# VH-VL binders against Elongation factor P 2 (efp2), part 10

Target 1, 189 residues: Elongation factor P 2 (efp2), of Mesorhizobium japonicum (q983m5)
Amino acid sequence: MVKVIASSLRKGNVVDKDGKLYVILFAENIHPGKGTPVTQLDMRRIGDGVKVSERYRTTEQVERAYVEEREHTFLYADGEGFHFMNPETYDQVAVSEAVVGDAAPYLQEGMPVQVSQFNGIAISLVLPQRATFEVVETEPTTKGQTASSSYKPAVLSNGVRTAVPPHIAPGTRVVVMTADGSYVERAKD

## First folded at step 22 (VH-VL)

Design y4 (from x6 with light chain T94K)
Fold by OpenDDE, look of step 23:
Structure y4 (fold): chain C 189 residues (1-189), chain A 121 residues (1-121), chain B 108 residues (1-108)
Amino acid sequence: as target 1 above (189 residues)
Amino acid sequence: QIQLVQSGAEVKKPGASVKVSCKASGYTFTKYGISWVRQAPGQGLEWMGWISAHNGDTHYAQKLQGRVTMTTDTSTSTAYMELRSLRSDDTAVYYCAREKFDFWGDAFDYWGQGTLVTVSS
Amino acid sequence: QAVLTQPPSVSVSPGQTASITCSGDKLGDRYAYWYQQKPGQSPVLVMYQDYKKPSGIPERFSASNSGNTATLTISGTQAMDEADYYCQVWDSRKGWVVFGGGTKLTVL
């Protein structure tokens, strides 16, 4: 963390306010014809999305947080969280379930993930957009169904529920979007 | 899959209230917010307000202050928007939308199908 | 306060590049978001935080934001891209969320 003057802050910067991290959505320096110059900051609190609007004197000191983003490899999950390793340094970091969130089912051993850290604590993950899983449950394939037919419900090997084309059967590996589990294509492997 | 499913169309008289529901699925409800956006016939998008499903914090559009209430039921992963003292110019399609607010994102990334609310005498 | 101005309509031939602008005072100091809405459908996020694309958005979509103007660019425009496009920003002084008036993109 570094103290900087408010007027130096820009959108995308992260600041620490009252022990919480905020992302700046908007920063403006206002210089009235008469009066004290101020910096307007619209910010979003990381974690719960609370919006706050603050005004600072332009020369007022603000705690800026520097977030480091590094590629890691997912190793395993246990009762202590999700474990990732920096492939360059071999350092490991434990990421809490709260940070991983809905991305948890899509994590696979060896998967490259971008980990954002603040003071050595992981605060965010970015997964590859696509991942491959086996279909373990779906409706039976009926003869005469074409690829243009409506999708049918399916369950992936990671427990995620999705919809797949009629011709997809259990045991088939499919590519899905990690954001929402939506079907992309049959895996080519 | 992530889905927001809204309640059905409503027809109301002026002065009445309407409460639209938005059931969320496919993600951890309490880790996101819900915004409500309406669109009058042939018009653009108008933001109504936002609620955090995490802590219940709300922000309403100024023009709707006092007439709108947004709530969430975490047990059913459902967001509600109540608009009171309805008038004809409240006729619109009302959308709920998930507000992404992870570390690097803050947008309405998933939308409900919309709910038509018609206000007529 | 942010007032977002969009052209009411933009026309482009298939395969050509479409540019939709969103203008506002100091807009470049804000994050811009873009939504696509086709007739009878809900809006779809196509761009967030100026230039970032959600999953599933075609590569032909790009965006920029500087000065007083955010721009959504669609290269190699296709018929399926015909829709209304709305820009959006966050502004606490106007209730946190502000939408542009929308632009109807017609593919001729």
Scores: ipSAE 0.686, ipTM 0.877, lowest interface PAE 0.6, mean pLDDT 93
Fold by OpenDDE, look of step 22:
Structure y4 (fold): chain C 189 residues (1-189), chain A 121 residues (1-121), chain B 108 residues (1-108)
Amino acid sequence: as target 1 above (189 residues)
Amino acid sequence: QIQLVQSGAEVKKPGASVKVSCKASGYTFTKYGISWVRQAPGQGLEWMGWISAHNGDTHYAQKLQGRVTMTTDTSTSTAYMELRSLRSDDTAVYYCAREKFDFWGDAFDYWGQGTLVTVSS
Amino acid sequence: QAVLTQPPSVSVSPGQTASITCSGDKLGDRYAYWYQQKPGQSPVLVMYQDYKKPSGIPERFSASNSGNTATLTISGTQAMDEADYYCQVWDSRKGWVVFGGGTKLTVL
């Protein structure tokens, strides 16, 4: 971390406030005709999305946090968390369940993931938008149903519940969105 | 699959209250927030307020201060929006939306199907 | 409340590029978000933090934000892109969330 003057801050910058990290959503320097110039910051706390609005003197020192974003490859998960490796340096980083969150079921060995780190600690992940999984459970196909028919419930190999077209059967590999598990298409592998 | 399912349409008299529910599924409810947005017939989107499902923190639109209350039930992953002292101009489709927030995101990424609230004498 | 100004309508022919603007004071210093809404449907996030696309949004969608104007651009516009588009920002002074008035995109 480094101390910077408030007036130098911009949207996208990260600041440390009381031991918590905030992303600046808006920064404005206000120079009233009368009075002390101030910097207005609208911020979102990383992790829980708490919104805060703060006003600083423009010359006031603020702790700025530098976050590094690097591509990593997912290796495995264990009791210590989820392990990723930098394909360039071969350095490994352990990411907590709290950080991985709902992305956990979509992680596959060898998957490239963008890891954001602060002081070597992973604070965020970005997964590929799509991933492929096998359908392990779904309803039987009803005769006469076409691709335009209603989707049916299914369970993927990673345990995620989704909806698939009627023609999809157990054993079929499908592409889903990693954000919500929604069906995209049959895998072409 | 992430879904927000809202309660059904409501018809209310002026002065009454309405409480709309929004049941969330497919994600960790307590790690996100819920915003409520309404849309009068033929009009644009109007933000009503936000609630954190994590800590219960709320922010309401200034014009609705005193008339709106947002709550969450973590046991059922359901958000509620109560609007009191209803007026005809409160007639609108009311949406709940998940507020996406991570290091790189802070938008309404998933929306409920909407709830029509009609206020008429 | 009208902090964000959008043109009420934009028309394009199929295959052309559509540009929808959102204007506001110092908008470039804020993050802009965009939502698509088709008749009878809920809004769909199509752009966040100025230029970032959520999963499932076609590559033909792009956006920028500088000065006082954010712009949503749709290249190779298709009939399915016909919808209302709303810009949105965060502003603690205006109740945290502010939407533009919306733009109706018509594909001729």
Scores: ipSAE 0.654, ipTM 0.860, lowest interface PAE 0.7, mean pLDDT 93
Fold by OpenDDE, fold request of step 24:
Formats: C-alpha cells, structure tokens, sequence
Structure y4 (fold): chain C 189 residues (1-189), chain A 121 residues (1-121), chain B 108 residues (1-108)
C-alpha cells in the first residue's frame, strides 16, 4: 500500500477505499476555469462488482494497492485450500476456495496458473485456456455421424458436464476450455 | 458448459408489464452479476441495468428508472427482469448477460439466447 | 446515451485487414470492450479492457485504445467474421454502460 495523489491515478490502478479494493475504470483530471481542480474516478469494487463514481481534489492522497501477477504450479488441494508453488522460488501459497471458485474442477497437478496477489494474498487465478480430461459418461457412440452433427451430453472425469461430438465415447480424452468446459477437440495423446 | 436460458417470446399490449426470466447454469450463480440488454429491430444494443447475484445490488439505466425491476432467485439460479408500462418502442429482443465482477471481469462474457417482446395494440 | 461513434459499415476482401473504429472524448482513458453479433444470434464478447481476448477468440483479432479512438483489428479477415461489431465503455455520466452504434463488417 502506498499513498499517491489522486491526479496520478489511471485506469487499471487499484485503490483501497474504506477497506475495500476498487479497480479504476476511468480517471480524468478536471480543471475548471474557476474553482479547485478535481479528479473524477469511475471505479469497480472487487468482489461484488458495484460501480461507483467519486471525485477527489487532484492533490488529495489516495491509497493505491499493487497487485502482483506470477506464474505458479498447482500442487494439491486440502482442507486448507488450494496450494500453488512458485517454480522459481519454490514458495508456496494457499488459495481459498472462494478465490478459486469455478476453476477448481479444472485444476490438475503440475498445471501452470497465473496467481494475482495483493499483500501476499491471492485474489485471482488465471488457468490455461485449455485442459484435457477423460469422458466418463455419454450417450452411445453413433456410427456414421459427421462432425457437423449435433453434440451430445457428456460428463468429464472432473465431474464437469459438457457436450461432445457423436463419435466421442467413454474413455476418450478430450480437450475442453477451462472457462466453460466446452469441447475443443479430441486429445492428441 | 455455461448457459443462460431465457423465457419465451412475449406479446403485450401498451400499458402492460412483462417479466423475462434467465436461468443460469454451468457456474456458481452467486459469484457473478447479470446485466440486461435490449435491441430494437434493426437497431443497436441498449443497456438496461445490472444486478449482483451476490448481494442483490442493482443499477438501472436512467431512462428506465422506475419502470424496470431486476431480481434474482439464488435457489434456482434465475434472474428476472420486469418492465412495466410497456409502449410500442419497448418492442425488442431482450438479452440477459453474465457480468463477472472479479478482479479481471467487468464485461458481458456470456449471453442468453434473447427474448422477443412485442408491444402492440 | 450513445456517445461512441462507429462507422456504419466497413468492407474488406477475404484475407485483408479490417479495422473498426470507435470514437469518443477521452476514450483512451476508459476501457473499451467489443462485441460481435451475427444475424439472428446473441452478441459475443470478442475483446475486453482495450486489448484482452476472451478464451476462444481467434488470434487474428486484436484491439487498441488511445487518444479518442478504440480500434478493433481483424487480420486475415474471413467470411465467418462478417457481422455487426459494437464497442462499449463504462461512463458514470451516461448511465454507466454505453454502446456504440455498431459497425456492419462485410466480407466481399
């Protein structure tokens, strides 16, 4: 945490206001012909998405928060959370279930993940866009169907529900998007 | 897979109200917001408002203030948009869209299929 | 509410680079977002926070935002890229969410 003058703030900066973190969406310095110069900020509160508009004197001190992004490797999950390791320093960080969220099913041991931290606390994760899983349940394979045929419901080994081409059978490994579990292609392994 | 499934088309008379539903699946409903955007025939996109499925906070477009109400049912992962005092210029396709509000998210990243609301006498 | 200006239409031949602009006062100081909408379909997010691509968006899509103009660039334009494209920003003075008027991209 560091105090900076309001006029120095830019979009993308993170500020601490009343103990809550906000991302600046817009910053403008306004110099009226008469009156005190002000900084207009449009901000989004991290955590619940509430947007606010605030004005500060341009010279007013504001708490700026710095977020660090570093690549980590996923190790394992336990009752204390999800554990990641910095491959360069071998430092480990525990990330709460709340932060991991819907990404949890896609985490695999050894997976590289970008971890965003504020004051040593993980606040966000970015997974690889694609991951490979085995199809454990799906409708029987339909012979003679083309790739343009309608997809069928399936369940992946991580429990995620998706849709796969008709020719995909249980036991087949498939590549899916980690954002939504959507099918990409058959794994090339 | 992430999906937003909206209720079916509606035909209403001027002065009536319409309530459109948006059922979300494939993600934790309460960790995101829902925005509503409408599009009149042959026209562009118009934002109507936003609701947090986390705490119920809302922001409505000023143009629709007092005439629109957005709600969520967390037990069914469903968002609702009610528009009252309908008029002909409310005829449009209405979309719900997921709006993430984590550190990186402030866009409409997933959209419903749209609901046509026709207002005619 | 619409303070963002887009050209009504842009035409390109297959394989050429398409550029769609979105103009507004001090737009470069805001985050710009882009949505693609094909006929009869819902909008699809193709760019967020000026230049960031959502998962699944082709590499031929890129964007920039500076001064008063945000630009969506499609290199090696394909027939499937034919669609309407909308820019969007957050602006508290204009009711928060503001969309551009949209640009029809035609691939000849």
Amino acid sequence: as target 1 above (189 residues)
Amino acid sequence: QIQLVQSGAEVKKPGASVKVSCKASGYTFTKYGISWVRQAPGQGLEWMGWISAHNGDTHYAQKLQGRVTMTTDTSTSTAYMELRSLRSDDTAVYYCAREKFDFWGDAFDYWGQGTLVTVSS
Amino acid sequence: QAVLTQPPSVSVSPGQTASITCSGDKLGDRYAYWYQQKPGQSPVLVMYQDYKKPSGIPERFSASNSGNTATLTISGTQAMDEADYYCQVWDSRKGWVVFGGGTKLTVL
Scores: ipSAE 0.774, ipTM 0.902, lowest interface PAE 0.6, mean pLDDT 94
Fold by ESMFold2, fold request of step 24:
Structure y4 (fold): chain C 189 residues (1-189), chain A 121 residues (1-121), chain B 108 residues (1-108)
Amino acid sequence: as target 1 above (189 residues)
Amino acid sequence: QIQLVQSGAEVKKPGASVKVSCKASGYTFTKYGISWVRQAPGQGLEWMGWISAHNGDTHYAQKLQGRVTMTTDTSTSTAYMELRSLRSDDTAVYYCAREKFDFWGDAFDYWGQGTLVTVSS
Amino acid sequence: QAVLTQPPSVSVSPGQTASITCSGDKLGDRYAYWYQQKPGQSPVLVMYQDYKKPSGIPERFSASNSGNTATLTISGTQAMDEADYYCQVWDSRKGWVVFGGGTKLTVL
């Protein structure tokens, strides 16, 4: 943590205010003709999304947080959480189920994941945009169907429910978006 | 699949109230916010307000201050928007939209299908 | 009080580059966001935080934001890109969320 003057803050900076982290959305330095210059900060609190707008003297010191983001490799999950390794140092980071959240079914052993840490604790993950899974349940292939036909329900090997084109049969490997499980294409394996 | 499913169309008289629901599925509801955005026929998008599903905190557009209430029911993963003292210029399609509020997510990334509210005498 | 000004319409031929602007005082100091809305449909996020692209958005979409202007650029424009496009920022003085007036992109 480093104290900085308020006037140095810009969008995308992170500040620690009373033990809570905020992302700067907009910062403006205001220099009245007479009176003390101020910095106006529009911020979003991480954790609950509350937006606040606060005014500081331009020279007032504010605690700037530095969030380290580094690529890690997913190793495994167990009953105690999700385990990642820095591929350069081999240091491991345990990430709580709460932090992994909705991303959990998309993790695959060896997957590169961006891990953000504050004070050695993982606070967020970013998965690759796409991942490949096998379709384990869906209606049998409809002969003569094309991508222009309505999509049909499917279940992926990770348990995620999605929709696939009618020509996709059980056992087909498909590429999906890790954000929501939406179908992209057949895997080119 | 992430979905926001809204309640059906409403026809109301001036002075009445309307309450639109937005049921979320396919994600952890309490880790996100919900914004409400409306669009009058042939017009642009107008933000109405926001609620955190994490703690129920709200921000309302100044134009609607005093007329709008937003709530959530975390047990059913549902957000609600109530607009009171309806006028004819409140006729619009009303959307709910999800807002992610971690380090990288403050866009409206998923939207409901919209709910037409018609205010006529 | 419209902080964000967009042209009401932009027309391009298929395969040409479309540029849709969003103008406002010190806009480059704010994060800019772009939404696409086709007739009768909900808006879809196409760009966020100035230049970032959500999953599923084609490579032909790009965006920039500097000075007083954010720009959404569609290269190799296709008929399916015909839609209304809205820019958006965060601004506490306007109750937090401000949309531009929208731009109708016509592909002819």
Scores: ipSAE 0.648, ipTM 0.879, lowest interface PAE 1.1, mean pLDDT 88

## First folded at step 23 (VH-VL)

Design z2 (from y2 with light chain T94K D95G)
Fold by ESMFold2, fold request of step 24:
Structure z2 (fold): chain C 189 residues (1-189), chain A 121 residues (1-121), chain B 108 residues (1-108)
Amino acid sequence: as target 1 above (189 residues)
Amino acid sequence: QIQLVQSGAEVKKPGASVKVSCKASGYTFTKYGISWVRQAPGQGLEWMGWISAHNGDTYYAQKLQGRVTMTTDTSTSTAYMELRSLRSDDTAVYYCAREKFDFWSDAFDYWGQGTLVTVSS
Amino acid sequence: QAVLTQPPSVSVSPGQTASITCSGDKLGDRYAYWYQQKPGQSPVLVMYQDYKKPSGIPERFSASNSGNTATLTISGTQAMDEADYYCQAWDSRKGWVVFGGGTKLTVL
């Protein structure tokens, strides 16, 4: 963490305010004809999404948090968490289930993942946009039904429930978005 | 997989209230916020307010202060919006939308199907 | 005090580049977001935090935000892009969420 003057803050910066992290949504420096110059900060608290608007003296020191992002390779999961390796340094980091969250079923061995760390602790992951999974459950293929409104329920090999076009049969490998499991296309393998 | 399913259309008289539900599925409900946005016939989007499913904190559009209440039930992953003292100009389609508040991404990334509320004598 | 102004309509031919603007005081110092709404449907997020693209949005969509103006650009515009487009920003003075008035994109 580094202290900076309030007037140096810009949207996208992260600050630590009383032990809580905020993302700056808007920062404006105001120099009135009379009175003390101020910086207005509109911010979002990360843990609960609460937005606040506060004014600081422009010279007031604010604790800025720097977040370091590095590519890692997913190895495996166990009772200690999800394990990643930096392919350049071979350093291994365990990331808690809470941090991995809804991304957990999309992780695949060898997958490149961007890991963001704050004070040596992993705080977020960014997976590749797409990943390939097998459809293990869905209704039998329906001929002649191609409208997008006719998507049918499916279960992927990672257990994720999604919707697929009617022509997709069980055993088909499909490309999905890792953000939410939405269907993209049939795999080309 | 991620879905926001809203309650059905409502017809109300002026002065009544309406409570619209928004049931979430396919994600961890308590890690996101829910905004409510309405759209009068032929008009643009109007933000009404927001609730954190994490802790229940709310903020409401100034125009609607005193008339709107937003709540969540985390056991059913459901958000609610209640609008009181209805007027004819409250006739609109009401949407719930999930608000993401990660470090590196935010937005209203998933929307419910909309609930038509008609206010008529 | 930001007011987000969009042109009421934009018309392009298929294959042309469409440009939809959103103007507001110091909008470039705020994050801008874009939503597409087709008739009878819910809005869909198409761009966030000025220029970032959510998964599933075609490559032909791009966006920028500087000064007082955010711009959504659709290259090689297709008939399926015909929709209403709304910009959005965060502004504490407007109750936190501000939408533009919307732009009807017509693809002839």
Scores: ipSAE 0.651, ipTM 0.881, lowest interface PAE 1.2, mean pLDDT 88
Fold by ESMFold2, fold request of step 24:
Structure z2 (fold): chain C 189 residues (1-189), chain A 121 residues (1-121), chain B 108 residues (1-108)
Amino acid sequence: as target 1 above (189 residues)
Amino acid sequence: QIQLVQSGAEVKKPGASVKVSCKASGYTFTKYGISWVRQAPGQGLEWMGWISAHNGDTYYAQKLQGRVTMTTDTSTSTAYMELRSLRSDDTAVYYCAREKFDFWSDAFDYWGQGTLVTVSS
Amino acid sequence: QAVLTQPPSVSVSPGQTASITCSGDKLGDRYAYWYQQKPGQSPVLVMYQDYKKPSGIPERFSASNSGNTATLTISGTQAMDEADYYCQAWDSRKGWVVFGGGTKLTVL
């Protein structure tokens, strides 16, 4: 944490205000012909998404937080959380279920993941755009002449429900988007 | 698979109210916000307001202050938008859109299919 | 309510580069966002926080934001890119969310 003058803040900076983290969306320094110079800050609170707009004296000190983003490799999950390793230092970081959230079913051993940290604590993850999973449940292909229109329901090996083209049979490996499980293509194994 | 499914089209008379639902699935509802955006026929997008599914806090567009109420039901992962004292110029397609809270993922990344609300005598 | 100005239309031939502008006072000091809306469909996020691309958006899409102008650029424009495009910013003075008026991209 470092205290900085309010007028030095810009979009993308992170501040700590009363124990809560905010991202700066817009900062404007206002120097009226008379009256006190102020900095207008439009901010988003991370915990609940609430946006606030506040004015500070330009010289008022504000606590600036620094968020570090670094690639890690996913190792495994256990009762303590999801475990990642920095491939350069070999340091391991446990990331809580709350932070991993909806990304959990897409994690695979050895997967490169961008981990954002604040004071050594993981606060968010970014997965690779695509990942490969096996289709474990879907309609058989016997009716699956290549239809030009409808996708059919499927369940992936990670438990995610998605839709696949009619020609995809159970046991097929498919590439999906890690953001929402949407089908991209048949895996090229 | 992330989805926002909205309630069906409605026809209302001036002075009535409408309540549009937006059922979310495929993600942790309470970790995101929901914005409501409307689009009059042949016109652009107009933001109406926002609600945090985390704690229920709301912000409404100034034009709609006093006429709009946004709520969530976390047990059903559903957001609601109620617009009261309807006028003919409230005729529009009403969208719900998910907003992420992260520093670098704060856009409206998933949208509902839209709900046409027609206000006519 | 809009503080953001977009041209009403832009036309390009297939394979050409399309540029769609969004202008507003000090827009470069704000984050700019871009949405695509095809006829009869919901908007889709195509660019966020000035230049960042969501998963699933083709590499031919790019964006920039500086000074008073944000620009969405589509290289190698395809027929499927024909749509309305809206810019968006955060502005507390406008109740938080501001959309541009929209630009119809025609590919002919």
Scores: ipSAE 0.649, ipTM 0.877, lowest interface PAE 1.2, mean pLDDT 88
Fold by OpenDDE, fold request of step 24:
Parts: sequence; C-alpha cells; structure tokens
Structure z2 (fold): chain C 189 residues (1-189), chain A 121 residues (1-121), chain B 108 residues (1-108)
Amino acid sequence: as target 1 above (189 residues)
Amino acid sequence: QIQLVQSGAEVKKPGASVKVSCKASGYTFTKYGISWVRQAPGQGLEWMGWISAHNGDTYYAQKLQGRVTMTTDTSTSTAYMELRSLRSDDTAVYYCAREKFDFWSDAFDYWGQGTLVTVSS
Amino acid sequence: QAVLTQPPSVSVSPGQTASITCSGDKLGDRYAYWYQQKPGQSPVLVMYQDYKKPSGIPERFSASNSGNTATLTISGTQAMDEADYYCQAWDSRKGWVVFGGGTKLTVL
C-alpha cells in the first residue's frame, strides 16, 4: 500500500480504510468559493458490498491499495487450495476456496486464468468465458426437434447442472459459459 | 445454471402489505447481495433497495423508507421484500436482482422473472 | 431516482450504428451500467463499469463514459437489438442507485 492525497484518487482505485478495502465508485474534487477544498468519495466495501460516502480534505493522505492482475495457468487443487502458475516466471500461487468460490467446478488443468493479487495474496479470479465439458446425464435424445424446442435438464462432467438442446446425448461434449453453466454449443472436438 | 425465481402475481387492496420472495440457485447465495427494482406499467426502472445475503445489511430507497423491509433466509437461499401501506401507484412488476461484492461485479447481473403486484380498490 | 437523462427513442436501420446517450452531472467520474429490456422480459445487463461487457454480450455492443455523458453503441444493429435500454449509476446523493429514463431503440 501507498499513501496518496485524496484529490489524486479516481474511480476504480482501491483504498484501505480502517483495515478494510474499498473500491472507489465516484471521486470528485470540490473547490468551494469559500471554505476548504474537499474530495468526495463514494465507495463500496469489498466482501459485503457496503457502500459509504465520505469527504476528505483534498490534501489528506489516504492509503491506496494496488491490485495486480496476471495471467496464470490452473494446475490442480488439493487440501491447501487451488494452485496456479505464472507461465512466464513459473511462480506458483495458492488460492483459497473462498476466493475461487463458484468458479471451482469450471477450472480445468492448463486453463488460463486472470489472477488478481493484493500484497501477494490472490483476491479474485477471472476465468475464460467458455469451457468445454462432457454431458454425463440428460433425458433421452429426441431427434427431429426444431431449434425452437425447449431445452432439457443435463448434468456436466464437473457436476454442474445445465440445460441442453434435445438432440444432445450423454457423452457429448458441450461448450458452456463459465459464469453460469449455460449451454453455448456442441464442442467441435 | 443461475436462477432467481420469484413468487407469483399479487392483487392487493390499498393499505395492505405484500411480501415477494426470490429464491436463488446456481451460486453461493451468501457471497452476493440482492437488489429489488420495480417497474410501473409503461414506466422505467426504479431501485427500491439492497440487502447483503452475507451479513444482512440493507439500504433502502429514501422514497420507500419506513414502508419497505428486505430480508434473507440463507438456509433456503431466498430473499424477501415486503412493501406496506400499498397504494395504487405501487402497482408494478417487482424484480429481484443479484449483485456481487467483488471488484468487478457491482451490477445487477442476474434478474428474477418479475412479480406483478396490482393495487386496486 | 430517474435523474440520468436518456433520449426517449432512437431509430436505426438494420446494419447501421445505434448510439444511446445517458447524461448526468459528472457522470464520467462515475461508473455507468447498461441494461437491455425486451417487451415482457426482465432486464439484461449488457455493459458494466463504463465499457466492460458481461459474458455472452455480442461484440457489436460497446460503451464509453466521459464528461457528463455515457454512450452505448451498437454497431451493425440487428432486429433482435430492438428493446428498451436503461443506463444506471451509483450516486450517494440520490439514494445510491440511479436509473435513466430509458431509451426505446427501434430497428426499422
């Protein structure tokens, strides 16, 4: 972290206030005709979404937190967490289950992932938008159905529940969105 | 698949209360917040308030303060919105929407199907 | 809450570029968000934090935010893009969440 003057802060910056991290949603420097110039900040606290509005003197020192984003490759998961490697430096980082969260089922060995770190600690992940998985369970395949036919429930090889077109059968590999597991298309492989 | 499923349409008299439910699935409920947004017929979107499913903190629109209560049941991954002292201009489709807490997702990225609440004498 | 100003309607021919503006005092210093709503459907997030696209949003969608105006741009507009579009921002002075009045995009 580094101390900066309040007037230098911009939206998207991260600040430490009282030991908690906040994302700046809005920053404005106000120079009244009479009075002391102030910086107005609207901020959102990371972790629980609490929003705060505060004013600082423009010259007041504020703790700024720098978040670094680097591409990593997912390696494996174990009892210590999820392990990623920087493909350039070969450095490895362990990411907690809490940080990985709902992204866990979509992680595949060799997958490129953007890792956000603060003070060397991974705080967020961004997965590729799409990933390929095998359909392991679904209703019987119905042939001759039109594109307007309703999707049917299915389970992917990673345990994620989704919906697939009627012509999709168990054993078929499909592309899904990693954000929510929604079906995109049949895999081309 | 991520889904927010809301309770069915309601018809209420002026002065009554309505409680709309929003059941979340496909994600870890307690790592997100829920916002409620309503839309009167032929009108735009109006934010009503927000609740953290993590700690229960709430923010309500000033216009609705004292008349709205938002709650969550983490055991069922369900959010509730109660609006009291209903009047005709409360007639609207009410939406619940998910909001994440992290750096990148402070938007309403998933929405319920909406619940029509009709207030008529 | 509808203090962000949008044009009530915008019309474009298929294949043309549509631009929808959202104006507010120092909006460029805030984050802008955009939602698409088709008749009888729930809103869909199409843009967050000024210019970022959620997963699944077509590449023809883009956005910018500077000065007092956020702009949603749809290149190569298609019939399926016909909808109402709402901008949104965070503003503590106005109860945090603020929506624009919405813009009806018609594809002729």
Scores: ipSAE 0.752, ipTM 0.897, lowest interface PAE 0.6, mean pLDDT 93
Fold by OpenDDE, look of step 23:
Structure z2 (fold): chain C 189 residues (1-189), chain A 121 residues (1-121), chain B 108 residues (1-108)
Amino acid sequence: as target 1 above (189 residues)
Amino acid sequence: QIQLVQSGAEVKKPGASVKVSCKASGYTFTKYGISWVRQAPGQGLEWMGWISAHNGDTYYAQKLQGRVTMTTDTSTSTAYMELRSLRSDDTAVYYCAREKFDFWSDAFDYWGQGTLVTVSS
Amino acid sequence: QAVLTQPPSVSVSPGQTASITCSGDKLGDRYAYWYQQKPGQSPVLVMYQDYKKPSGIPERFSASNSGNTATLTISGTQAMDEADYYCQAWDSRKGWVVFGGGTKLTVL
């Protein structure tokens, strides 16, 4: 945390307001011909998306939060959360389920992940866009179906439900997008 | 897969109300918001409002204040948009869209298929 | 008189570069977002926070935002890119979310 003047803030900056973190969506310095210069900030509160619009004197002090982003490697998950290791320092960090969220099923041991930290606490993760999983359940291939046929429901080894081409069978490894589990291609391994 | 599935088309008389549903799946519903956007025939996109599925906070477009109500049912992962006192110029395709609110993204990244609401006497 | 101004139409030949502009006061100090909409379909996010690309969006799509203008650029334009494109920004003074009027991109 560092105090900065309001006029120095820009979109993308993070500020601490009343113990809550906000991302600046818009920052404008207004210098009226007559009157006190002000900084207009439109912000979104992290965690629940509350929108706020605030005006500060341009010289007013605001708490800016600096977020550090570092590559980590996923190790394992347990009752305490998801554990990652910095491959350079070998330091480990525990990330809560709340932070990992819907990314949890896509985490695999050894996977490189970008971890964002604030005051040493992990607050966000960015996974590789693609990951490979085995199809464990899907509809049987119907004779006469072509590659251009509609996709069929499938379940991946991590429990994620997706849709795959008709020719994909259980036991096949497939590449999916980690954002939504959508099918990309058959794994080449 | 992430999906937003909306309720079917509606035909209403002027002065009536319409309530459109948007069922979300494939993600943790309460960690995102839902925006509603409508599009009149042959026209552009118009933002109607936003609701947080986390805490229920809402923001409505000024022109719709008092006439629109957005709600969520976390038990069914469903968002609702009610528009009252319908007018002919409310005829449009209504979309729900997921809105992320974290450090790195805050766009409408997934959209419902749209719901046509026709207001006609 | 949209808060965000877009050209109503842009035409390009296949393989050429298309540029769609979105103009607004202090837009460069805001985040710009872009959506693609094909006839009879829902909008699709193609760009967020000025230049960030969602997963699945082709590399030929890029964007920038400076001054009062955001620009969506499509290099090597393909027939499948023909669609309406809308820019979007956040503005608390104008109802939080504002859309441009949309640009119809035609691939000749």
Scores: ipSAE 0.681, ipTM 0.871, lowest interface PAE 0.7, mean pLDDT 93

